VHH binders against p80196. Designs and how they scored, part 2

Target 1, 213 residues: p80196
Amino acid sequence: SQDFDFFYFVQQWPASYCDTRRSCCYPTTGKPDEDFSIHGLWPNYKDGKWPQNCDRESSLDESEFSDLISTMEKNWPSLACPSSDGLKFWSHEWLKHGTCSALNQHAYFQTALDFKTKSNLLQNLNNAGIKPRNGDYYGVESIKKAIEKGVGHTPFIECNVDSQGNHQLYQVYLCVDSSASKFIDCPIFPHGGKCGSKIEFPSFSTNDDHDEF
Short names: E, the ipSAE of ESMFold2; O, the ipSAE of OpenDDE; V2, 0.75 times the mean of E and O plus 0.25 times the DockQ between their complexes.

## First folded at step 1 (VHH)

Design a8 (framework vhh_etentamig_d1)
Fold by ESMFold2-Fast, scan of step 1:
Structure a8 (fold): chain B 213 residues (1-213), chain A 125 residues (1-125)
Amino acid sequence: as target 1 above (213 residues)
Amino acid sequence: EVQLLESGGGLVQPGGSLRLSCAASGFTFDDYAMSWVRQAPGKGPEWVSGISGSGGSTYYADSVKGRFTISRDNSKNTLYLQMNSLRAEDTAVYYCAKDQYYYDSSGEWDAFDIRGQGTLVTVSS
């Protein structure tokens, strides 16, 4: 067993993944909801390093979390190409990060789903007047404050760049204690993914409008 | 361990062509979008081109659009960049990069995972 100090709980804005130069592929279930989706729940050290691949023999066992699959398809979809049912993505997250968590597979995935519900990011942003719309920009500090007001802890905001060079809200990092029981103040924030003072919060394009993703 | 090995650079005349290759190992190649990134002398890295894991979607910086073509051969774990109509301003070390796909939970916020030594392209007479 490996000790670690905290988890990053990472949520992604799907429209910001899909409008970059890399493209995306919708999951087998179709176009995702306009909501944040789970990227992962990552054990981490206070010095910014992380454990990984802590038990390479612990393969993903779908029977251990079959009751969660429908909810995971909605809240933890793969947007990577090719279009998929998400199992490969969940297997990757389990093997790299989940095996270091001290949780079994069901508890690991259930915990991430519960923290998504508890963080309620989109509603907390909407309550502050921060709504997804192409061409609308919001102050990064306003985004942080809206999330902090709802969750009780300051997030790290990661930005990426769309295909036209616009800086945008890409991922939100919250921190969770090592027992996976509650949100905490992050012991350390990441260094990259730097935002400007104002960033776009884009919405999804219609499938019929675009040949490329 | 992720290994990326670039090749195909060299000295070429303005208006000439080169084809760069990147041999990838240590990861499931077709699961990752790949990019070419270049660094000109004394400047920071510049993204040049990207390709989806399946090869179905390609993207280009405005500076190279219409002149460069990115492609991949997933059966050979190899990424390519066909460079036509080369200009002096294309002079740079070219790196292939595994995108920081959201499968890659590195905790580093770099847009690209650059592991290789790169390949030098010099455009001059």
Scores: ipSAE 0.007, ipTM 0.205, lowest interface PAE 8.6, mean pLDDT 83

Design a9 (framework vhh_etentamig_d1)
Fold by ESMFold2-Fast, scan of step 1:
Structure a9 (fold): chain B 213 residues (1-213), chain A 127 residues (1-127)
Amino acid sequence: as target 1 above (213 residues)
Amino acid sequence: EVQLLESGGGLVQPGGSLRLSCAASGFTFSSYGMSWVRQAPGKGPEWVSGISGSGGSTYYADSVKGRFTISRDNSKNTLYLQMNSLRAEDTAVYYCAKDYTVEYDWGSGYEIYFDYRGQGTLVTVSS
């Protein structure tokens, strides 16, 4: 089934993925840029439920989006262990979410790449004086306002905890209309990952080796 | 109960080769990715190499890329690591590890963790 009401467009902060007790593994291309990266583009219903695995026969076909591979390696890397070229992560996102999108593989990945560029999260945060730095904390409402000023819509902010137990900015959710053409106000916010009133916006540690498990 | 049993370690000279094996039992071997992890004396564990359940995809740490080859035989429930051009810095206890994937309740997630490790096999590279 291809019926759904909107997409969540989900971006993660790689330093916050990597500094948890679980650790991370850098892509085979090396350490990612200090920038937000794509987690996914997820069809969703207004009641908080979602479609998934809508076409079990539609496997990821690299030949259909070969022109996007280098851009995806930069903007949609896998930080999961073991270190990889990202294909397994993109395959997971395509099979679970992409097959429900009513887009072909090229359009699905291109659309997510376009929304990352349009949202321009790091620059919108930096313009408001919200900059990644270990030990610096920001009000979650200030983070939301900075993104809303730049994008035009209020994000959902998901937090996780680092290995020391500090709450931090982990993922940013924006909503996209069902035709995948524009950002919209989220009909409903996702569950999980609640934030305190102030959260850390960590930078990558120059001394960390995340190729360890 | 998951059981992983490594073998094939030993003393080799720099530039030499070793083949490590891991016999797996207690789970459906072909359904899980597998990894090799090593721990050198006085250091934390380092992920070395990984292989998908089907064997169709392989992954390597930069420190071993081009020298080590991971493979598996699903009919024998066995994981292998062919180690060539060994260096002193490869000296470590090598562990076989079983991967698992986590999925979030509210949407999508993609995380691989190692939930089981074997007893390990010691590799010493020294003149």
Scores: ipSAE 0.007, ipTM 0.184, lowest interface PAE 9.3, mean pLDDT 84

Design b1 (framework vhh_5c3l_4)
Fold by ESMFold2-Fast, scan of step 1:
Structure b1 (fold): chain B 213 residues (1-213), chain A 121 residues (1-121)
Amino acid sequence: as target 1 above (213 residues)
Amino acid sequence: QVQLQESGGGLVQPGGSLRLSCAASGFTFSSYAMSWVRQAPGKGLEVVSDISSGGGSTTYADSVKGRFTISRDNAKNTLYLQMNSLKPEDTAVYYCAKGYDEWGYSSFDYRGPGTQVTVSS
């Protein structure tokens, strides 16, 4: 079904993707910026269910968003192996989620890029003294409050674990209205990826290299 | 082509046990993380447990931790949920869900039709 109530706008912390036991491969453009990157813009229902794969005939057409590709390489990279230009990841997001959005391909990707800019997560965290650095832990409630202060709405924080078993900031969920025009309070928060009371905000550097932070 | 078929639900008394199974076909089962998700009457979806593609990592919701055990048999393309010390609050339709392995650990895709678990005397 193509009807839906709201979007999750999902941003990922690349260092937390890469420091787990799964393999991580940098995009063909090289090591990504130390910034949040887009995972996706996901239509959702108020009861926690979601539509998906709403038009299997609507394949990704690079010519429809060629003007966005360089910006997407920066803000929406694939960290999945093997190293790639991101097209397969964007194709997956379009087919599974984008086809349910009621937006065309250009509008879907542009909208996600715009919300990444507007949310300004890294700066909002930095303004509260929450900075990426291996070994530094922050209260989950402090992270939520810092984002809420900057964006106007409470995020959902998803955690994963690094290769050493440390709980860390992995993804941030914000909610967007069904017309894709503005952030809203989430009607329902997603489940899974549970955080402890304090979580690490890791950097790409090893624990022995803090010169960049 | 992706198919997930849950089985093993039923009526059980409080304190009882059930083992759910999910038969998977149409995809490379050993390449995907899998989850059990439930929905109680009038409630939203709750993820109760996740398991990594190789079975080496598992997670549990606080509501089921210590009582439920997720496992998988990649040779048989089957996911399991062993449910012990069942409570009336565990009454729900239980769904088998295919996770992502490429771009995330908690996202779900292609959940099955579900199996009803009812815990009552």
Scores: ipSAE 0.015, ipTM 0.359, lowest interface PAE 6.2, mean pLDDT 86

Design b10 (framework vhh_5c3l_4)
Fold by ESMFold2-Fast, scan of step 1:
Structure b10 (fold): chain B 213 residues (1-213), chain A 124 residues (1-124)
Amino acid sequence: as target 1 above (213 residues)
Amino acid sequence: QVQLQESGGGLVQPGGSLRLSCAASGFTFDDYAMSWVRQAPGKGLEVVSDISWSGGSTTYADSVKGRFTISRDNAKNTLYLQMNSLKPEDTAVYYCATEYSGSYYDTEYLFDYRGPGTQVTVSS
C-alpha cells in the first residue's frame, strides 16, 4: 500500500558534502549559496520502515513544475559529479520518494521548498551563536536545541567526516505529518551518521571563481 | 574506516543461480540502508536492489524483479543477494554500498570508498 505515517524532511549542508575526500561537483549554475539545501521529502512508517518506488512508470515531467525550476536550482541543487542542472537528482527523489507521497509532482516539490523556508535552519542556528566557520566546533545538543527553539520540534542531526577526519554537521532531519501540512515530533529517528559530542560547522572556501591553473 | 567486501561471484550458465555476500566493517551496519549496484562492461551503474536498515522494506529494478532477492543479517554484519534464473544480461561487476541518505547519487559516490566488487559472468 501507499499509506505511510509521516515524512522525513531532509536538508544537507553543502560545505560538508563538498569537503570530504571525494569532494563534489558544483551545479551548472555555479557554487551554491552558504545555506542548507534540500535533499528530499521522504515518506516513512513509524516503525522505521518506508515505502519507495510506488509508481515505477511515473516519470518526472518538467512541464508540471516549470515555474519552480529556478527556485529548485537554488534550494535543491545536485552536488554529485558530474556537474548538472539537478534534473536527474530531482527525478531520483520523485521516483523513489515522491511517488509514495500522495502528492502530484508540483505539490511535492513546492511542499519541500515551503518547508525549507519554514525551517529557516541557518538563521535559527545563527540566532543561537552557531555560525559556519572552519575550525569552530559546537555541541550537538546545542545545535539540536537551537533548531528546536526555532522550529518547535527536535531534529535528527547526521554527521559525516571531512578529508582530515573531523566530524561535522552534514544533514538535518525534521518530520512532517502525512498530509504534508506541518512539522511534527519525529515518531522515530533515522539510524546512522552518528555525531561526536562536538562537531564542526564548516564554511566554503572563499576562492570560488577559479580552479584551473 | 568503513569497509565493504563482496564475495560469491563467478561464472555460471544461463538459468543458474549465485548468492552474493557483502561483509561490512568500520560502521554500525544495522543503522544503514544498503544497496546492491552493478556495472556491466562499458555501461554506467545500475541500482538493482535496496533494503532498509531492519530488512523490513526492499525494492528491485524491473530487470531483476522476481529473480533476485536482497536480504541482510544484522547480527553478522552481512548483506546478501540471491540471484536466480540468471541471464547473460546480468553479467556485471556487483557492488554493495550504503544508502543512508536514500540518494542514488550518494550511493554512486560511495563506490570509490566502499566495496571493490565481485564479478558475475553468465555465459554458456
Scores: ipSAE 0.014, ipTM 0.301, lowest interface PAE 7.5, mean pLDDT 84

Design b2 (framework vhh_5c3l_4)
Fold by ESMFold2-Fast, scan of step 1:
Structure b2 (fold): chain B 213 residues (1-213), chain A 122 residues (1-122)
Amino acid sequence: as target 1 above (213 residues)
Amino acid sequence: QVQLQESGGGLVQPGGSLRLSCAASGFTFSDYAMSWVRQAPGKGLEVVSDISSSGSTITYADSVKGRFTISRDNAKNTLYLQMNSLKPEDTAVYYCAKDYSEYLWGDEYDSRGPGTQVTVSS
């Protein structure tokens, strides 16, 4: 039986991953689209704790989700160095989080892909006039309100810091019910992810993106 | 500010043992999952072991299973790694990390300590 309370559905903004001092490497398929990408779908408890590594010997099996590979390359790329096809990242997410989901591998990855489509984050932000562009800053509360208007539930916004010390939109957390069927109000928000009152929503159009890779 | 300080590294012969410690401050240690991460000379970062906030869920890299044991003492804000049957390929700088992922999700400067060197040599 399923013995967790909800999922965090976590999406990252690739330009914010790439413009920090840790650097990044584009996937072997090339530069990702200027869109949110999936980080993961994480089982969680209402007290803020989480299960992890629930079947340490369950290996990622590409044959179980071969029909999803091209869609995952687009929507769930690895930006970690060196450049890769994403398999190590998906294996990490499956082993740490997916094995706790009570879903098989195909259902786990398909579910995350479906929630990315349903959340439609970039369009919901654009509809509120919140658009990626280097040097443009937006109130964190305005970002939350735009997403809530489109999705129906308040997100948690995680920030990171670019190479120059500017706070920026990094990850968006939405919550999903334990049956992986619908978005819900988050029972608890995660800790961490320092945001200023206004944060940058950077784009891939900066020259700085190439200086760090 | 998050502060993590590793200790216990050193030079050891193959088959030997070391115990690493990590002293944590600046955050509520008992609320966070902790990891040991290592970097061998000329190689990338490898997550060695993870432990949940309560200590109830633990994982190990295949390379260290059966040889290394992670543990934590929440009352002392300390993370440990007991390393047995050490091999030359275990030679690396070992880092204590908060909320670490092998893909560096989060602030890399706040998420790990300065590291402690482990050298396994005959």
Scores: ipSAE 0.013, ipTM 0.235, lowest interface PAE 8.0, mean pLDDT 84

Design b3 (framework vhh_5c3l_4)
Fold by ESMFold2-Fast, scan of step 1:
Structure b3 (fold): chain B 213 residues (1-213), chain A 124 residues (1-124)
Amino acid sequence: as target 1 above (213 residues)
Amino acid sequence: QVQLQESGGGLVQPGGSLRLSCAASGFTFSRYAMSWVRQAPGKGLEVVSDISGSGGSTTYADSVKGRFTISRDNAKNTLYLQMNSLKPEDTAVYYCATDWEYDSGTYEPLYDYRGPGTQVTVSS
C-alpha cells in the first residue's frame, strides 16, 4: 500500500463556482445553502505530489454510507451540469482520493463532514466582518487571518474569475494529519489559482435561475 | 478545448540526456500549474515534476531530484522537462498534464487532461 504525509481538506464557495462564464447547475435537491461546501479530502505528500486511484475495484457503495447521504447532499453537492444527485461527484472523489486514504467509505465521508463542521469557515469569516456580498472586496490576508484565528492554522486561498473578470474567493485549503484526526499547519501549499491583494466574496443570485431546463 | 501534445522522447544510453516539450492550447496556459507524469512498464502513474503557473515554484519526485529540470515558456504555451543523467529506471511513457482548471466546472484538477505521451527508453 501507499503511505502519505497529510490530507488537503478542500472546501469551495458555491457562488464563485456558479458566477463564472461556464456557470453551474443546481443539485436535484435545489439551490445550495449560502455556505462553503466540500470539494474533497485529498491524501498528499509533503513534497507536493499525491497518490491517486489506489484501488480501482473499490466502487462507491451507497449502502456503506446511506446514513450520511442527506448530510452529504447539503454539504458536498455537485454544481456541475447537468443537475445531479451528487453520486458521480462522490464516486469520483472516492475513487481518485478516498481509495488512498486508508479509511473505509463511511469513515472517509464522515471525516470530511466532521472537518467541515470543525472548520466553520463562514462563521469564522463572519466573526471578522467578512460577509458574502456582491461588489464587496476583502484583503486576502484578512481572510487568511480570520480563518487562522478560528481554526488555528493558516489556509491556502484559491481564486477564480467571474464572468465579468473579477477575481474572487473560490476554494479554501486546510491541512489534516495522516491519521485524519486534527488540523495541522500545511507542510506545503498547493500551486495555482493566484489571488490579487483584494478579492470579491460574492453572494448567490436571489432569483434562483441557474436551471438547465 | 484543452489540448496537450508531447514531443522529444526517444532511445538514449544510460547517462544521456533528453529534453521533452509539451505544446498546450485551449486554455490560458499561464494561469495553470503543469505537471510531468510518467508510467513505467507494468507500473502505475508517478508524478515526476510540477511547476506553478508563473514558473516561480517547482517540485520534483525524489527519484529525479537533481537530474531533471521542469520549466515553462508562457509566451509560447510550452512546458519543458530537461532530463539529465538518465537511468534505465527512467524508462517510461511521459505525459504532460494540467493540475487544475478553476473555471472549467470540473470536479478535480486537470490532471486528468493529459497528452498522448512520449516514450523514453534508457538502454545500452
Scores: ipSAE 0.011, ipTM 0.154, lowest interface PAE 9.1, mean pLDDT 84

Design b4 (framework vhh_5c3l_4)
Fold by ESMFold2-Fast, scan of step 1:
Parts: C-alpha cells; structure tokens; sequence
Structure b4 (fold): chain B 213 residues (1-213), chain A 124 residues (1-124)
C-alpha cells in the first residue's frame, strides 16, 4: 500500500523555465501570469528517495476534476513544447506522483491548488522587497527568509541558468505532511540546483514564445 | 557532469540475444531510477524498462515483457539490459536514461539525461 514520509510541494517561476537554452512554448491559453505556478506535489521518503508510478493503469480522468480545470490552466500550466492545454502535464504528474499520494485525482489537484494559495510566494517575496525584474539580483538567503517569514517553514530554492549564463530563481520547494494537511519543516532538502550566493529573479521580458522543435 | 555510455549493440538474427551495458558517471548512480528507452527509425521514443535505485523493483513495456530483463550493479555504476527472443520490431537505437531528479524534471519524460545510444539491428 501507499507508504511515504512527506510531500515536496514544488512551484516554478515561468520566466525562468522559458529563458533557458531549452526555451518554452506558452499554453494554448497564451502567456502565463507573472506568478509562480505549480510543478507538482511529490510523495517522498525522508532518506531522499521517492516512490513513483504506483498505479500505472490509473489514467487521468478529466470528469473527476472538471470543476478545477480553469483554475489549473491558470495555476498549473504546461510550458513544455509543443504548446498544449496542460492535460499531458497533469497526466504526467498524476501518473508519476499522484498515484503514490493516497489521494484521489480531485483531492490531489485541489490540495496542490490550495497549497499554492496558502504559500503566497510572490506576495511574501514582494513584502521583503524581492520583486521580479531583469538584471536585479537577490541573496538566496534573503529569498529563503522572506518565504520562511510568510509560510513558517524554510524552503529549498532551486536555481537554473538562462541562455546567457545568468543564475536565476527557478523553483521553490516546500514540504507538506503525509496526510496532505499542512506545511512542515522539510525532513531532507533536494540536492542539486546550483544557486550561488546571489541569483536573478527575472521577468518575462527575456523570454520568447517559440517552439523547441 | 552526468555521463552515460551504452555498449553491446549490434546485428543479431531473429530469435537471438544481446546484452546491453551502460556505464554511468558524474552522479550518485545508486540513488536514481534508471531506464532503457529506444527509438526505432521514424518513430518516437519508447520507454522499454525501468529499475529502482536498489534494483528490487522493475517494470517493462508490454512489447518486451517476458523477453527483456533489466538489472543494475551499483558497485560498478552499471545498468544492463538482457534482450532475449529478439524480433525485427526490436530494431532501434537503445538509450540508457537517468531517472529524474525533482529539480531536473522535463515534462512528458521520465528521465533528464540519456546516453548517445547503441544501435540494435534484428535482421535475417
């Protein structure tokens, strides 16, 4: 049966997804809002390993969460090429991670949407004077402190590198208890995602909406 | 940096066998799911098999189930694919693929890196 210790709740900064050498494709709904978006809600073990693909025959069923689709299009868009409506991305997240969650599809997606609202990352960063703008760099510790002040728990900050070689804020990891009820201190942080001491918080003005193919 | 290098491909008759190897370096091999993926001429990528970090759990695509066996040697940082009862339809480039770190996830894939590949040709 389903056995895991906690979830990573992972949010990405869309401008940082899009401005890498990989680039991106906007959703069929167009350019995303300049806000954090959900990557996923990932069951994990406290030794740093994770379960995945716990029920490969459990397919995504839109009828189980049709009331959430509009909210997911805004808060959980796919930036992968080719441009899409997001269903393939949500199917990927459900099959790899959601099937291990002990939640049904509606509860899984609703829970992630609720944690996005509760984490309120952009506002918590803004409250500390950390605002998206090309060319502006912030200490990674200042980013962590701003989020910790608002959420109550220290995040893991993942960085990536834009097409020009600039290190930037890419993803924010928060931890959630195994019952999916509240944020907790992370038992273990992910490895990788090289940040350095100061990183850029870019805006969409550095991104193109072109196909990788 | 991550490096994966496949070997063991070649030409084989239908019904024959091949064993592919993948030498891994630049990451903690024993901590990752590993996969074999293939691409036949003019077709998309197919994940044929995966194996968990400890080697105790494996999955197979229906097309290869019962014929292929995935295994790993964590002490040697090596992934294997034993291919038996090969069919012309198994002709493809076979890639060793590193499972996703959370931070390196690419949508619609189960891996963030694959090797250069090794050609398997099944022909009479």
Amino acid sequence: as target 1 above (213 residues)
Amino acid sequence: QVQLQESGGGLVQPGGSLRLSCAASGFTFSSYYMSWVRQAPGKGLEVVSDINSGGGSTTYADSVKGRFTISRDNAKNTLYLQMNSLKPEDTAVYYCAKGLDYWSEDYGTSFDYRGPGTQVTVSS
Scores: ipSAE 0.014, ipTM 0.227, lowest interface PAE 7.9, mean pLDDT 86

Design b5 (framework vhh_5c3l_4; at its last look DockQ between E and O 0.11; V2 from the best seeds 0.00; counts 0 for: pae O 5.9 > 2, placed apart)
Fold by ESMFold2, look of step 2:
Structure b5 (fold): chain B 213 residues (1-213), chain A 124 residues (1-124)
Amino acid sequence: as target 1 above (213 residues)
Amino acid sequence: QVQLQESGGGLVQPGGSLRLSCAASGFTFSNYWMSWVRQAPGKGLEVVSDISGSGGSTTYADSVKGRFTISRDNAKNTLYLQMNSLKPEDTAVYYCARGDEYYSGYDYEQFDSRGPGTQVTVSS
């Protein structure tokens, strides 16, 4: 397969995915847990370029990873519309990124699931007093420090904007070595998705329940 | 096979107007957010505007608000950008782009597909 230098391991915050002008659709398994979920495991080069679609004919084969599906439904849900069981999302991630990874389908998905567990993002943030709460803001450097304390490596934080135009914590990037064995320091950070100094960390709940319905 | 093809670029004087079109094929056009993205000489990509699948929701970069209008015709699978009051700083290659349905951020490098682009030059 083609050589690459490292992976981005990318997780997203479901409330921030959904709290935009594009909105979202919950998966057929129901509303996601209030936890980070996997977006993908993405081969990258140190020069800021990346491979993609390295074998467009390598169709997703459910029988290759059937033992992982229930765990992936919980930890790798689709929020795209219309609501789905996740297979289309996992096929997208496999075809675009997984085919470039030198891993077979089972290893690709299992590795990402293992890194989500190892990263322990929500607990690391909680240990620093950083919790999902609508209307409150956290320092981006405090978020990075909390994750670094637990993982041992500085993350990249990507923000999006909510439907009211406020910046919010959207994605967390950690870097993984090219053998997919451990977290490493990122050789290069992504250049998009600026946060500013303080950002929201939204919850699915609101503090105005009387007017919600 | 997703295909996007821009047209309508050209040379125009400051203060002038131009209308860009993007013909889309190979997917259900009305299901997707679509965007106009531009690249000025020697600069990175900038998302200029985007529009929902139905056409009911639009956004604009601050630099073009009040001057540019995004629209779509879902019966013709065509995306449009009406550009009025053009300025020299609007000189760029303009791309139409399809949104990634699994990404809700604003990093244009993560968009699903782009056309080859059309040149807009604003000069005297």
Scores: ipSAE 0.473, ipTM 0.797, lowest interface PAE 1.4, mean pLDDT 88
Fold by OpenDDE, look of step 2:
Structure b5 (fold): chain B 213 residues (1-213), chain A 124 residues (1-124)
Amino acid sequence: as target 1 above (213 residues)
Amino acid sequence: QVQLQESGGGLVQPGGSLRLSCAASGFTFSNYWMSWVRQAPGKGLEVVSDISGSGGSTTYADSVKGRFTISRDNAKNTLYLQMNSLKPEDTAVYYCARGDEYYSGYDYEQFDSRGPGTQVTVSS
C-alpha cells in the first residue's frame, strides 16, 4: 500500500443516482433502502490527488468478509447497470481504493460500514427537518449544517442533475483520518459536482425506476 | 502491454447465434473483471455483460438476460460471449474490455483497456 493523508468517505443517495439520464439498475438483492448507501472509502492526498490500484494482485475474496456480506448488500449496494449482487462494485472499490488503504479486505469494508453508522446522515438531516420528498428543495447550506451538527465536521455535498435540470443531493463526502479511526475536517474538498443554492432531496417512492431486477 | 482482441462477429439472421471470443495478453487475466460492451449505430456504449476474475460472478444487461452467456477460460486468457436468440437490436460493435470505472458522478463508462471490437449484425 501507499501512504496517504486521509480518506474520503463517500455516501450516495440512491434516489438521486437513479433520477438522472444515467442508467440505474437495482441490485439483484432487491430495491435499495431509501437511505444513504456507501460509495466508497477512498485514500486521498491533501493535494487532491489519490492513490489507486495499489495492488492488482489482491483480488476480492468473499471469504475474507463473508460475515459482512449481508450488511454490505443493504448498505453498500450497486446501482450500476447491469444489475449485480454488489460483488463487482465491491471488487472495484477494493482494487481501486481498498488496496491503497493499508487495511485488509475485512477491515476495509467494516470500516466503511462503521462510518456509515456513525455518520447517520439521514437521521441528521431529518433532525433538521430535511426529509426526502419529491418536489421539495432545501438549501445546500442547510443540508451541510444539518450534517455538520450531527457528524461534527463539515461535509462536501455533490450534486447531480435530474431530467428537469434540477440539482439533487447526490453524494456526501466526509473525511476520515488516515488511521481510519475518526471523522476529521477535510483537508481539501473534491472538485466537481457543484450544487446550486437549492437542491432537491428526492424520494424513491415516486421516481421513475430505470431497471428493476 | 495490455492487449485485447475480439473475434467471432459476423452477420446472422434473427434468432441465430454467435460466439464471440476475446484474446487477452499483457496482464494477469484471472485477476481482472472482464466485460463485453457494445455500441450500436447512433447509440452510446452499453455494458452487455461482466464476469469476475474467477468466473464465479456474472452480470447481464436486462436486454440480453437469458440469451447471452459470458464465460472465460483463464488458462487460455480468453473471454467468451455466447449470444443466442439474436435480435436486430443486438446489432453493434462488440468490445472486450478490462476493468471499468463504475460509479462516478458522471454519466460515462470508462474501461482501462478495450479491444478494437468485432461487428455483429443481425438482419434478415
Scores: ipSAE 0.018, ipTM 0.409, lowest interface PAE 5.9, mean pLDDT 89
Fold by ESMFold2-Fast, scan of step 1:
Structure b5 (fold): chain B 213 residues (1-213), chain A 124 residues (1-124)
Amino acid sequence: as target 1 above (213 residues)
Amino acid sequence: QVQLQESGGGLVQPGGSLRLSCAASGFTFSNYWMSWVRQAPGKGLEVVSDISGSGGSTTYADSVKGRFTISRDNAKNTLYLQMNSLKPEDTAVYYCARGDEYYSGYDYEQFDSRGPGTQVTVSS
């Protein structure tokens, strides 16, 4: 197994994935919930590097985590095109990151699902008055403070740019100890995706909502 | 092993054209978004353009929109960037990069692999 120092636990905001020039495709199960979804659980080194692809022969085996599939469809959907059931995305995350985790497939996916529940990001933001809504902007420091108050540790906030050039909340990084047991203070924050002082927290487009109902 | 190798860079006059190529090997080329990324002297990396695995979707930075065209030939495992109406501001090392398929975000540098780069100089 590959040694490492900690995990990044990465959650994305689906509306921010979808409103870029690259756009997105909804899962075959349909439009995702308005909630954070899991991107991944990534082994990392304290120097900012990371191990990857630690066992190229360890293919994803759906039978190892069949009891988790419905929960993963809800909490770990693929928004990449073309529209899919998520298996290719979970295979990608397992092969690139999971094989370096020292966990088996079931434990790897279960652990990420558990940390999503424990982090409770949307509720922690809502408790501070930070709610998703197109056109509303929030201070990045207020977002960090709201999450830190609820989780006990300072997150890294990654921003991306929507199709109109506006900076927005895209991903939230929390750090997890190497035994995958608890949140910790991040030894090092990731680089890139830097936010302005105020960023949008968007909802899915109003036109999509009209067409759905 | 993933390998990416750029070619086609060089010196060109303002208003001129160049076509960059990137030969890819060691992975199923058609399964990956591919990008052209550049780094100008003294500046950070800029994502210039990207293209979906099938070639059905493309995006462009505002700085190059209408002048550059990204394309791919999946049968030849080759990525292309047609650069027209070149400006001195386009002077940079250009990199072919394999995108992380599950990242979105036009301005975020998330690449699994990158080639050694090819120099484009727009001068005089």
Scores: ipSAE 0.040, ipTM 0.400, lowest interface PAE 5.3, mean pLDDT 86
ESMFold2 (binder alone), look of step 2: mean pLDDT 83; pTM 0.845

